# Ledger of designs, part 253: VHH binders against Abasic site processing protein HMCES (HMCES)

Target 1, 269 residues: Abasic site processing protein HMCES (HMCES), of Homo sapiens (Human) (q96fz2)
Amino acid sequence: CGRTSCHLPRDVLTRACAYQDRRGQQRLPEWRDPDKYCPSYNKSPQSNSPVLLSRLHFEKDADSSERIIAPMRWGLVPSWFKESDPSKLQFNTTNCRSDTVMEKRSFKVPLGKGRRCVVLADGFYEWQRCQGTNQRQPYFIYFPQIKTEKSGSIGAADSPENWEKVWDNWRLLTMAGIFDCWEPPEGGDVLYSYTIITVDSCKGLSDIHHRMPAILDGEEAVSKWLDFGEVSTQEALKLIHPTENITFHAVSSVVNNSRNNTPECLAPV
Key: E = the ipSAE of ESMFold2; O = the ipSAE of OpenDDE; V2 = 0.75 times the mean of E and O plus 0.25 times the DockQ between their complexes.

## First folded at step 22 (VHH)

Design yf3 (from xb1 with S30N Y32H; framework vhh_8pnl_2; at its last look DockQ between E and O 0.68; V2 from the best seeds 0.71)
Fold by ESMFold2, look of step 22:
Structure yf3 (fold): chain B 269 residues (1-269), chain A 117 residues (1-117)
Amino acid sequence: as target 1 above (269 residues)
Amino acid sequence: QGQLVESGGGLVQPGGSLRLSCADAGIDFNHHDMAWYRQAPGKERELVARINYGGTTHYADSVKGRFTISRDNAKSTLYLQMNSLKPEDTAMYYCAAGLEYDSFEYWGQGTRVTVSA
């Protein structure tokens, strides 16, 4: 997983993240660093994207079931990293494999601190190699959308007004991530950064690519992954597996260039 | 057959030079880490050089000072400049690309390099 869409305006994104706390109260996540949110149909590694994490990471005595939303850098920078420039990291931290996550210091250390996050997106892109060419067919991959009011389908939008209704009720893709906090040696703000956990692809995606992000399907999975106050690392890792509850459609090659930030990136072809 | 295509292998005399290339327009080249591996007959595949998305390089001790890995993000091409070639450099050379930590998801089929008189 190396490309996502997360294009919603901040207020729409926030409402899409409505949740219930431990007491059953409907809440919205509280933003940290909202000015770092950069919406785009075409997010690449090393850019910022919003993640959910437990309020307990920021406030002592907080209810660990309460959620913060914050933009973080895609590409985890370990807290122990000693150079001044994250591009000097020896290994790519865009993704981490679930099967070795507890064997890599870059991920084991933040996991031991409960630094689990949920990476938010409209969906992600993946490229399928077409037989007989070097060309790849990009796909936009996302949760199946509930059609309760003629919403939730990109193909249902026939006007600007209907386009907004599609996204007003969009079920955001929720991917399991690990984050860390790094203090640059030259000073400045602490850098929050994340990696997306990957697994073998499900059967439905195996013809597109052999890896997929670990998707947290439903509020129970999301709550357990976030709640490091009540859910141990060992228990949380049981949530990490492929899912078949996923859909996709082919998109044009406009998305191939990460500088293209237009709705055409995810439009069906 | 991998998604990456290597080229530039061949037969050279000791002390000679070769430049290997690896291309694939179908990956998001600018964000991937890239590497060259090699496998000599009867040996395990070994890392030769790697270059991260930002241009930071790492070399195996056996090639340091003689080989140079580079990338041209505008052309989506990875290179390995091989100078002062020795018979022990004889191997199949493979390019690799990845976004996963300490792992590569895409591989080429290899190009043969032979160093002999």
Scores: ipSAE 0.587, ipTM 0.817, lowest interface PAE 1.5, mean pLDDT 90
Fold by OpenDDE, look of step 22:
Structure yf3 (fold): chain B 269 residues (1-269), chain A 117 residues (1-117)
Amino acid sequence: as target 1 above (269 residues)
Amino acid sequence: QGQLVESGGGLVQPGGSLRLSCADAGIDFNHHDMAWYRQAPGKERELVARINYGGTTHYADSVKGRFTISRDNAKSTLYLQMNSLKPEDTAMYYCAAGLEYDSFEYWGQGTRVTVSA
């Protein structure tokens, strides 16, 4: 996964992240650093994207089932990294393979500290290789959405009004991530950054691409992944597997340029 | 994202030079780590050189000081400048790209380099 969409206004995004804590109380996640949230139809690595994480990471004795939402840098910078420039990391940390997550210090250490997060997106993009051509067809991949009588598929939004309705009730894609906290050697603010865990693609997606992000499907999976106070690393890792509960449609080549940030990026062609 | 296509391979005499290119119009070169691998007949594929998205390079000991990996993100092209070529450098050379830690997701079909007197 090298490209996502996360374009919802902050308030809409927050509402879409409504959850129940372990007591069954309905809650909205509290924001940390809301000013770092930058909505975009075309999110690339090294940009900031909102993630969910347990409140226990910030507050001692907090209920670990409570959630915080925070923009973090895409591309995990490990806490032990001593260079002043994160781009000097030897290996790309945009994605972490699930099969080697426990073999890599960059991921094992923060994971062992319970630094699990849920990366939020409208969906992610992937490119299908076209046989016989050097061209690839991009696809937007996301959770199936509830069809309201009037709200057709993203493709059926024939009016601006219908488009807004679709996004007001949009089910966000929830991807499993690991985050870390990095203190720059030269001082400054602590950098929060994340990696997306990847797995082999499900059968439905396999024709498009052979790898996919580990998607946490449903509130239980999301809650267990986040709740490092009650759920062990070993148990959490059982949640990491391909899912067939996805849909996708072909989009234009507009998304190919990471500078393009328009609705056309995820519009069906 | 396109297919990685290698070019620039060929026959060269020992001590000669070649420049390999790898191009893909569909891969966002600004974010991908890139690498050159090679596979000689009867041998395992081995890493030749790696360049991360920020331009940090790593070389196999066998090619250090002779080969230079570079990238032009604007042209979506990866390069391998090979100088002082040796018969031992004879192999199929593959371009690779990836976003996963210590793994490459995309591979080219390869370009053959033959170093022979």
Scores: ipSAE 0.847, ipTM 0.921, lowest interface PAE 0.5, mean pLDDT 92
ESMFold2 (binder alone), look of step 22: mean pLDDT 82; pTM 0.821

Design yf4 (from xb2 with Y32H; framework vhh_8pnl_2; at its last look DockQ between E and O 0.72; V2 from the best seeds 0.78)
Fold by OpenDDE, look of step 22:
Structure yf4 (fold): chain B 269 residues (1-269), chain A 117 residues (1-117)
Amino acid sequence: as target 1 above (269 residues)
Amino acid sequence: QGQLVESGGGLVQPGGSLRLSCADAGIDFSHHDMAWYRQAPGKERELVARINYGGTTHYADSVKGRFTISRDNAKSTLYLQMNSLKPEDTAMYYCAAGLEYESFEYWGQGTRVTVSA
């Protein structure tokens, strides 16, 4: 996964992240650093994207089932990194393979500290290799959405009004991530950054791409992944597997350029 | 995102030079780590050189000081400048790109380099 969409206004995004804590109380996640949230139809690595994480990471004795939403840098910078420039990391940390997550210090250490997060997106993009050509077809991949009588498929949004309605009730893609906190050697603010855990693609997606993000499907999976106070690393890792509960449609090549940030990026072609 | 296509391979005499290119026709690899691998007949594929998205490079000991990996993000092109070529450098050279830690998802079909007197 190297490209996502996360374009919802902050308030809409927050509402879409409504949850129940372990007591059954309906809650909205509290924001940390809301000013760092930058909506975009075309999110690339090294940019900031909103993630969910347990409140226990910030507040001592907090209920670990409570959620915080925070923009973090895409591309995990490990806490032990001593260079002043994160771009000097030897290996790309945009994604972490599930099969080697426990073998890599950069991921194992923060994971062992319970630094699990849920990366939020409208969906993610992947490119299919076209046989016989040097071209790749991009696809937008997301959770199936509930068809409301009035809200046609993303493809049926014939009017701006219908488009807005689709996004008001959009089910966000929830991807499993690991985050870390990095203190720059030269001082400054602590950098929060994340990696997306990847797995082999499900059968339905395998023709498009052989790898996919580990998707946490449903509130239980999301809650367990976040709740590092009650759920062990070993138990949490059982949640990491391919899912068939996805849909996708072909999009234009507009998304190929990471500078393009328009609705055309995720529009069906 | 395009297919990785290697070019620039060929026959060269010992001590000669070649420049390999790897281009993507449709995908911006500006955020990807990229690498050159090679595979000689009867041998395992081995890393030749790697460059991360920020331009940090790593070389195999066997090619250090002779080969230079570089990238042009604007052109989504990877290069391998090979100087002082040796017969031992004879191999199929593959371009690779990826976003996963210590893994490459995309591979080219390879370009053959033959160093022979």
Scores: ipSAE 0.847, ipTM 0.922, lowest interface PAE 0.5, mean pLDDT 93
Fold by ESMFold2, look of step 22:
Structure yf4 (fold): chain B 269 residues (1-269), chain A 117 residues (1-117)
Amino acid sequence: as target 1 above (269 residues)
Amino acid sequence: QGQLVESGGGLVQPGGSLRLSCADAGIDFSHHDMAWYRQAPGKERELVARINYGGTTHYADSVKGRFTISRDNAKSTLYLQMNSLKPEDTAMYYCAAGLEYESFEYWGQGTRVTVSA
């Protein structure tokens, strides 16, 4: 997973993240660093995107089921990294494989500190290989969306007005991530950064690409992944598996250039 | 299924040079780590050279000083300049790209390099 859409205005995104705490109270996540949120239809590695994490990471007496939302850098920078420039990391940390995550110091150490996060997106993009050519077909991949009275799924949208209304009740994609906190050696603010855990693709996506992000399907999975106060690393890792509860549609090659930030990036073709 | 496309292989005499290229028509690899691997008959595939998204390089000891890896992010193209070629460099050369830690998700079909008199 190397390209996402996360384009909703901050207030719309926040409302889409409504949740229930362990006492059953409906809540919205509290923002940290909201000015670092950069919405776009076309997010790339090294950019900031919003993630959910437990309030307990910030307040020692907090209820671990309460959620913070914060922008973090895509591409985990380990707390032990000694250079001043993250682009000098020897290996890419955009994604980490679920099958070896406990064997890699870059991920095992933050996991031992409970540094689990949920990475938010409208959905992600993936490029299907075409037989006999070097050309690829991009797809936008997302949770199936429920239909409203005047609008259908993305593929059934009738007009620009119906397309806009689809986003009012959009179910955000929720991906399992690991984050770390890095203190730059020359000083400055602590850098929060994340990696997305990957798994083998489900059958439904296998013709597009052989890897997919680990998707947390539903509030129980999201709550358990976030709640490092009550859910151990070993138990949390049981949540990491492919899901078939996913849909997609073909999009134009406009998305190929990461500088293109327009609704056309995810529009059905 | 379509793959990364390597080119520039061929037959060359010892001491000669070749330049390999690798491209993809769709994916913008400017954020990916990229690498060249090679596999000689009967041997395991081995890393030749690696370049991260920021331009930092690493070379296998057997090619250091003779091979140069480079990338052109605007063209989404990876290169391997191979100088002072030896018969031991004879192999199928593969391009790789990826975003997974210590792994590559995209591979080419390979281009053959043969170094013999």
Scores: ipSAE 0.752, ipTM 0.876, lowest interface PAE 0.8, mean pLDDT 90
ESMFold2 (binder alone), look of step 22: mean pLDDT 81; pTM 0.816

Design yf5 (from xb2 with S30N; framework vhh_8pnl_2; at its last look DockQ between E and O 0.78; V2 from the best seeds 0.77)
Fold by OpenDDE, look of step 22:
Formats: structure tokens, sequence, C-alpha cells
Structure yf5 (fold): chain B 269 residues (1-269), chain A 117 residues (1-117)
């Protein structure tokens, strides 16, 4: 996964992240650093994207089932990194392979500290190789959405007004991530950054791309992944597998340019 | 994302030079780590050189000081400047790109380099 969409306004995004804590109380996640949230139809690595994480990471004795939402840098910078420039990391940390997550210090250490997060997106993009040509077809991949009589499907948006309605009840893609906290050697603010855990693609997606993000499907999976106070690393890792519960449609080549940030990026062609 | 296409391979005499290129058709690889691998007949594929998205390079000991990996993000092109070529450098050379830690998702079809007198 090298490109996502996360364009919802902050208030809409927050509402879309409504959850129940372990007591069954309906809650909204509290924001940390809301000003760092930059909505975009076209999110690239090294940019900030919102993630969910347990409140216990910030508050001692907090209920670990409570959620915080925070923009973090895409591309994990490990806490032990001593260079002043994260771009000097020898290996790319945009994604973490699930099969080697426990073999890599950069991921194993923060994971062992319970630094699990859920990366939020409208969906992610992948490019299908066209046989016999040098052309690639981009696809937008996301959770199946519930068709409401009023909002229709993303593909049926006939008007700008209808398009906005589609997003009011959009089910966000929830991807499993690991985050870390990095203190720059030269001082400054602590950098929170994340990696997306990747797995082999499901059968339905295999023709498009052979790898996919580990998607946490449903509130239980999301809750277990986040709740490092009650759920062990071993148990959490059982949640990491391909899922068939995705849909996708072809989009225009507009998304190919990471500078393009318009609704056309994810619009069906 | 994009198809990696290698070029620049060929026959060269020992001590000669070649410049390999790897280009992507239409996808921006600005965020990708990239690498050159090679595989000689009957041998395993081995890393030659890698360059991260920020331009940090690493070389195999066997090519250090002779080969230079570089990238042009504007052109979405990876290069391997090969100097002081040796018969031992004879191999199929592959371009690779990836976003996964210590892994590459995309591979080219390869370009053949033959160093022979």
Amino acid sequence: as target 1 above (269 residues)
Amino acid sequence: QGQLVESGGGLVQPGGSLRLSCADAGIDFNHYDMAWYRQAPGKERELVARINYGGTTHYADSVKGRFTISRDNAKSTLYLQMNSLKPEDTAMYYCAAGLEYESFEYWGQGTRVTVSA
C-alpha cells in the first residue's frame, strides 16, 4: 500500500470513528494534534494520516478500550534511530510484512510495547499491471458500503450533492498499523509515525496486486488490535490476515500524480 | 504500481563501463526504495546496490567503489553506473522497488550484462 484516500472533514471523520468502550458506552475518539490533520484524496508516504490508538498510551491508568485519534507520519521512524533525518533510514518503513514483523527490530520493539494503531482511510489505491502494455490501471479499494436509499453507491453519485451524502455515512477502511515515538537528536517535538502491516492479497484482489494492507474488519477486530492493555501481542497478531470483505472500482490516472487532490482520484471511470 | 523496465545491458570488455537504467511507465516512485540485483548462471540472485527514497545508498562489497546507484525522481528512473567491469560481473541484472521493509514488491524482467574479453 503506497497510496490512500482520507479526505473527510475532521468532524465527519470523528463521527465515523464512533465506538463503544468495554462498558458499552458510545464514545467519540478524542483528538490529539487535530491541526496536523490534512484531508486528501491522495495520501502518500511521509504524509500525515489519522490513526486510532488506545488512550492508555497517553494517560496512565486510562481505560485501554478508549480511543484517541491522532495524525501521524506515514513511515515508521523507530525510537532508536539516531540520525536527524528520517529519510536516512536504510529500509522503507511505509509497510511492514506480517510474516517478518517479529524479526525486524524496527517493528518488533514498538509492537512489544503495545504500540498498535488503526490507520484510517477512505480506501487505498493499487495499480494493476496490464498484460502486454506498460500501462497500469489504478483501482480504489475500500469496504463495501451500505446502500442507503438516499445516498446511493459511490458509483451512482449523479450530482455533487449526492456525492457529499455518500460520504456522510462512509465506512472507513481500518488497517492494522504499528507506531513508534521518535525523539529527534537535535531536539524538538516527538515524532509519532506508523507503518501499515501488509499481507498477501486475498483472492479477489490478487489479479490487481499480490499484497494488501492487513484490514481489521469490524469493531471487535479494531478494539482488540488497539487494546494492548488486555490483548497480548500474540493474540493481536491473529487478527492479521487477508480479507475478502473488500470492493474496488477502476479510477482514472489522475491519482497517479500524488499532487492531485481532487474527487476525481477515487471516482469510478 | 508501475512496470520496471531495465535497459543498458550488453557485451563489454573487462575494465569497461556500462550504465543500466530502470524506468517506470507512469507511476511516481518517489517514495520507493529501489535496488539492483544480479543473477549469474547457476548462482543465486544477489543484491548489488540499493538506494532508499531519500537517496541513501548501500553496496555489496564486491562492487563497492566500482558501481554507483542513483535515481532521478523527476524521471522516475533508477541508474546503475558500472565501472571497471570484471568477468565476475556477468549476470542478468534486475531492478527492484518496494515500500516494505527489506523487501521489494516490484521487479523488472532484467537486462543481461556480459563481461568478456
Scores: ipSAE 0.845, ipTM 0.922, lowest interface PAE 0.5, mean pLDDT 92
Fold by ESMFold2, look of step 22:
Structure yf5 (fold): chain B 269 residues (1-269), chain A 117 residues (1-117)
Amino acid sequence: as target 1 above (269 residues)
Amino acid sequence: QGQLVESGGGLVQPGGSLRLSCADAGIDFNHYDMAWYRQAPGKERELVARINYGGTTHYADSVKGRFTISRDNAKSTLYLQMNSLKPEDTAMYYCAAGLEYESFEYWGQGTRVTVSA
C-alpha cells in the first residue's frame, strides 16, 4: 500500500481509462494539470499520481458520471491543516483504514464533501517476509490480464512491438481513494492530495502482507465510487472490501530503492 | 507481517545511556512514520516515541528530555538515544513503521533493555 507502478505514457494511460457515462456514451476522461503527470515504475508516497474524479467537482451542473483525470499528491493533506509544511502532519495519511474511516476527521470531512477518487496504477508492490529470516521478497500485484493472440507477458516487453502487446491493453489497477483540497496558509496553488483506503488482505495475498488497498473491481464499482452526485457516502462505502481477483509475481530487489525507475522493478524473477 | 530488526539493547546501570537502532533489510522506510514502543513485564505495549517521515517527533511524558528519537534517510534507519536510564525503563523495545493513519503495519521482534543495579 506504499509503492506503485504507474509508468504508461499519458496517451496510453488515458485510453486505458475509457469508460461509459450515464447516457451510455463512450468517453475518455478529461485531464486537469496534465504536465504534472510523472510516469514511473516506482511511485512513492508524497509523489504525484493520476486519479479519476467526477466532473461535478469542477463544473456546476455537470453530469456527475463524467470523469476527470488529474495528478494528485499521495498523502492527503486535510483542508483544515494549519501548518505551512505538509510534512508536519502528525500522522501519515498515505493510507486510510476502512474500519475507522468515519472516525477520523482527516477522512470523514472530505468524504462528507463527496471527495471520492479512483487511484490509478499498473499495480502495486508489497514485501513478504521469508519465514525464518528477516529478509523480504518483493512482489508486483495487479489485476489478472486478458491474454489474446496479440498479448505478451510483462517480462517480454523488451522491444516496441512487445511493449505494446503488454501495455496497450493493460487493465489498470483501480483503488478507492479519498481526496482533499488544501490552501497553503502562506499562499500559492491549492494542493490536491489523496489517501488510498485499505482493507484486510484477501486470502490470496495474506501470505505476502496483512493489508491491501481497497480495489474497485469493474466499471460499476468505479462508477458508483466516483459518482458523489448520485451515490451517497453510505452506499459508496459498501464497495470497500477485499477482492480475490488479483494476481502477483516475485520481482527483484531493484524496486526496494524508491529512486530506481526501470522496467526491472516489475519484471518477473 | 514484515519484521524490522532492532539492535543495541542490553544491560545498563541506572543513570546510564543506550542507543537503539532499527532497520529493515529489504524495504526502504524513508516515506514511513516510525516509532518505538516498549512492553514491561505484566504491562501492555506502550508508545515511547514517534517520528513522522518529515522528522516531526512526539514523546511519551515518561521519557521527555531523556530519550531522543531520530532517523537517517540516507540509511533508512531509526534510532532511539536513551539517556538517564531508570529501572522503570526496563522493557522489550519494539520498532514500528507504518503508512496507515494512526497505525503501524510493520513491527520488529524487539530488543531487551534492562536497567538494574
Scores: ipSAE 0.696, ipTM 0.858, lowest interface PAE 1.0, mean pLDDT 90
ESMFold2 (binder alone), look of step 22: mean pLDDT 81; pTM 0.828

Design yf6 (from xb2 with T56R; framework vhh_8pnl_2; at its last look DockQ between E and O 0.78; V2 from the best seeds 0.77)
Fold by ESMFold2, look of step 22:
Structure yf6 (fold): chain B 269 residues (1-269), chain A 117 residues (1-117)
Amino acid sequence: as target 1 above (269 residues)
Amino acid sequence: QGQLVESGGGLVQPGGSLRLSCADAGIDFSHYDMAWYRQAPGKERELVARINYGGRTHYADSVKGRFTISRDNAKSTLYLQMNSLKPEDTAMYYCAAGLEYESFEYWGQGTRVTVSA
């Protein structure tokens, strides 16, 4: 997983993240650093994207079921990293494999601090190699969406108002992530950064790519992954597996260039 | 599941040079770590050289000073300049690319390099 769409305006994104705390109270997540949110149809590694995390990471004695939403850098920078430039990391941290996550210091250490997050996106992109050619077919991959008259389909929108209705009730993709907090040796603000956990792809995606993000399907999975106050690392890792509850459609090659930020990136072809 | 395209292999005499290249037309690999591996007959596949997305390189001891890995992100192309070739360098050479920590998700079919008198 190396490319996502996360394009919703902040207020629409926030409403899509409505949840219940452990007392059953309806809530919206509280933002940290909202000015760092950079919506785009075409997010790449090293860019910022919003993640959910427990309020307990920020407030002593907070209810660990309450959620914060914050932009973080894609590509985890370990707290122990000594150089001033994250591009000098020996290995890529855009994704981490679920099968070895507890063997790698870069991920084991933040997991031991409860640094679990939920990475938000409209969906993600993958490129399928077509047989007998060097060309690839990009796909946009996302949760199945409830269809209504004009507002239930990406391809049905024929005006700006109808496009907004498609996204008003969009079910955001929720991926399991690990984050860390790095203090640059040259000084400056603490850098929050994340990796997306990956698994072998489900049968439905295996013809596109053999790896997929670990998707947290439903509020119970999301709540357990976030709640490091009540859910141990060992129990949380049981949530990490492929899911078949996923759909996709082919998109144009406009998405190939990560600087293209337009609805065409995810439009069906 | 997915195939990078290597080129530039062939037959060369000991002490000679070859330049391998590896490309993919669809994926912009500028954010990826990339590598060359090789596999000699009867041997396991082994790392030759690796380059991260920021340009940091690593070489196997057997090729240090003789081989140079480089990348051209504008062309989405990986290169391996192989100088002072030895018969021991005879192998199938594979290109790899990835975003997973310490792993590569994309591989090529390989290009053959033969170093013989």
Scores: ipSAE 0.763, ipTM 0.891, lowest interface PAE 0.7, mean pLDDT 90
Fold by OpenDDE, look of step 22:
Structure yf6 (fold): chain B 269 residues (1-269), chain A 117 residues (1-117)
Amino acid sequence: as target 1 above (269 residues)
Amino acid sequence: QGQLVESGGGLVQPGGSLRLSCADAGIDFSHYDMAWYRQAPGKERELVARINYGGRTHYADSVKGRFTISRDNAKSTLYLQMNSLKPEDTAMYYCAAGLEYESFEYWGQGTRVTVSA
């Protein structure tokens, strides 16, 4: 996963992240650093994206089932990194392979500290390899959406008004992530950054790409992944596997340029 | 994301030079770690050189001082300048790109380099 969409207005995004705590109370996640949220149809590594994490990470004795939403940098910078420039990391930390997550210090250490997060997106992009051509077809991949009489599907949006309605009830893609906190050697603000855990693609996506983000499908999976106070690392890792519960459609080549930030990026062609 | 296409391979005499290129049509690789691998007949594929998205480079000991890996993010192109070529450098050379830690997801079809007198 090298490109996502996360374009919803902050209030809409927050509502879309409504959840029930362990007591069954309906809640909205509290924001940390809301000003760092930058909506975009075309999110690339090193940009900030909103993630969910347990309140227990910020408040001692907090209910670990409570959720915080915070923009974090895409591309994990490990806490022990001593260089002043994160780009000096030897290997890319945009994604973490699930099969080697426990073998890599950069991921194992924060994971052992319970630093699990859920990366939020409208969906992610992937490019299909075309045999015999130098051209690749991009696809937007997301959760199946519930067709409402009023909103239809992303593909059925025939007017700007209908388009907005589709997004009001959009089910966000929830990807498993690991985050870490990095203090720059020269001082400054603590950097929160994350990696997306990746797995082999499900059968449905295999023709597009052989890898996919680990998707946490459903509130239970999301809750267990976040709740590091009650759910062990070992149990949490059982949630990391391919899922077939995704859909996709072909999009234009507009998304190929990371500078393009328009609805055309995820519009079906 | 993109199809990596290698070019620039060929026949060269010992001591000669070649420049390999790896390009993708229309996809921005500016965020990707990239690498060159090679595979000689009957041998395992081995890392030649890698460059991270920030421009940090690493070389195999066998090519250090002779080969230079570089990238042009604007052109989404990876390069391998090969100088002082040796017969031992004869191999199929592959371009690789990835966003995963210590792994590459994308591979080219390869370009053949033959160093022979």
Scores: ipSAE 0.768, ipTM 0.887, lowest interface PAE 0.7, mean pLDDT 92
ESMFold2 (binder alone), look of step 22: mean pLDDT 82; pTM 0.840

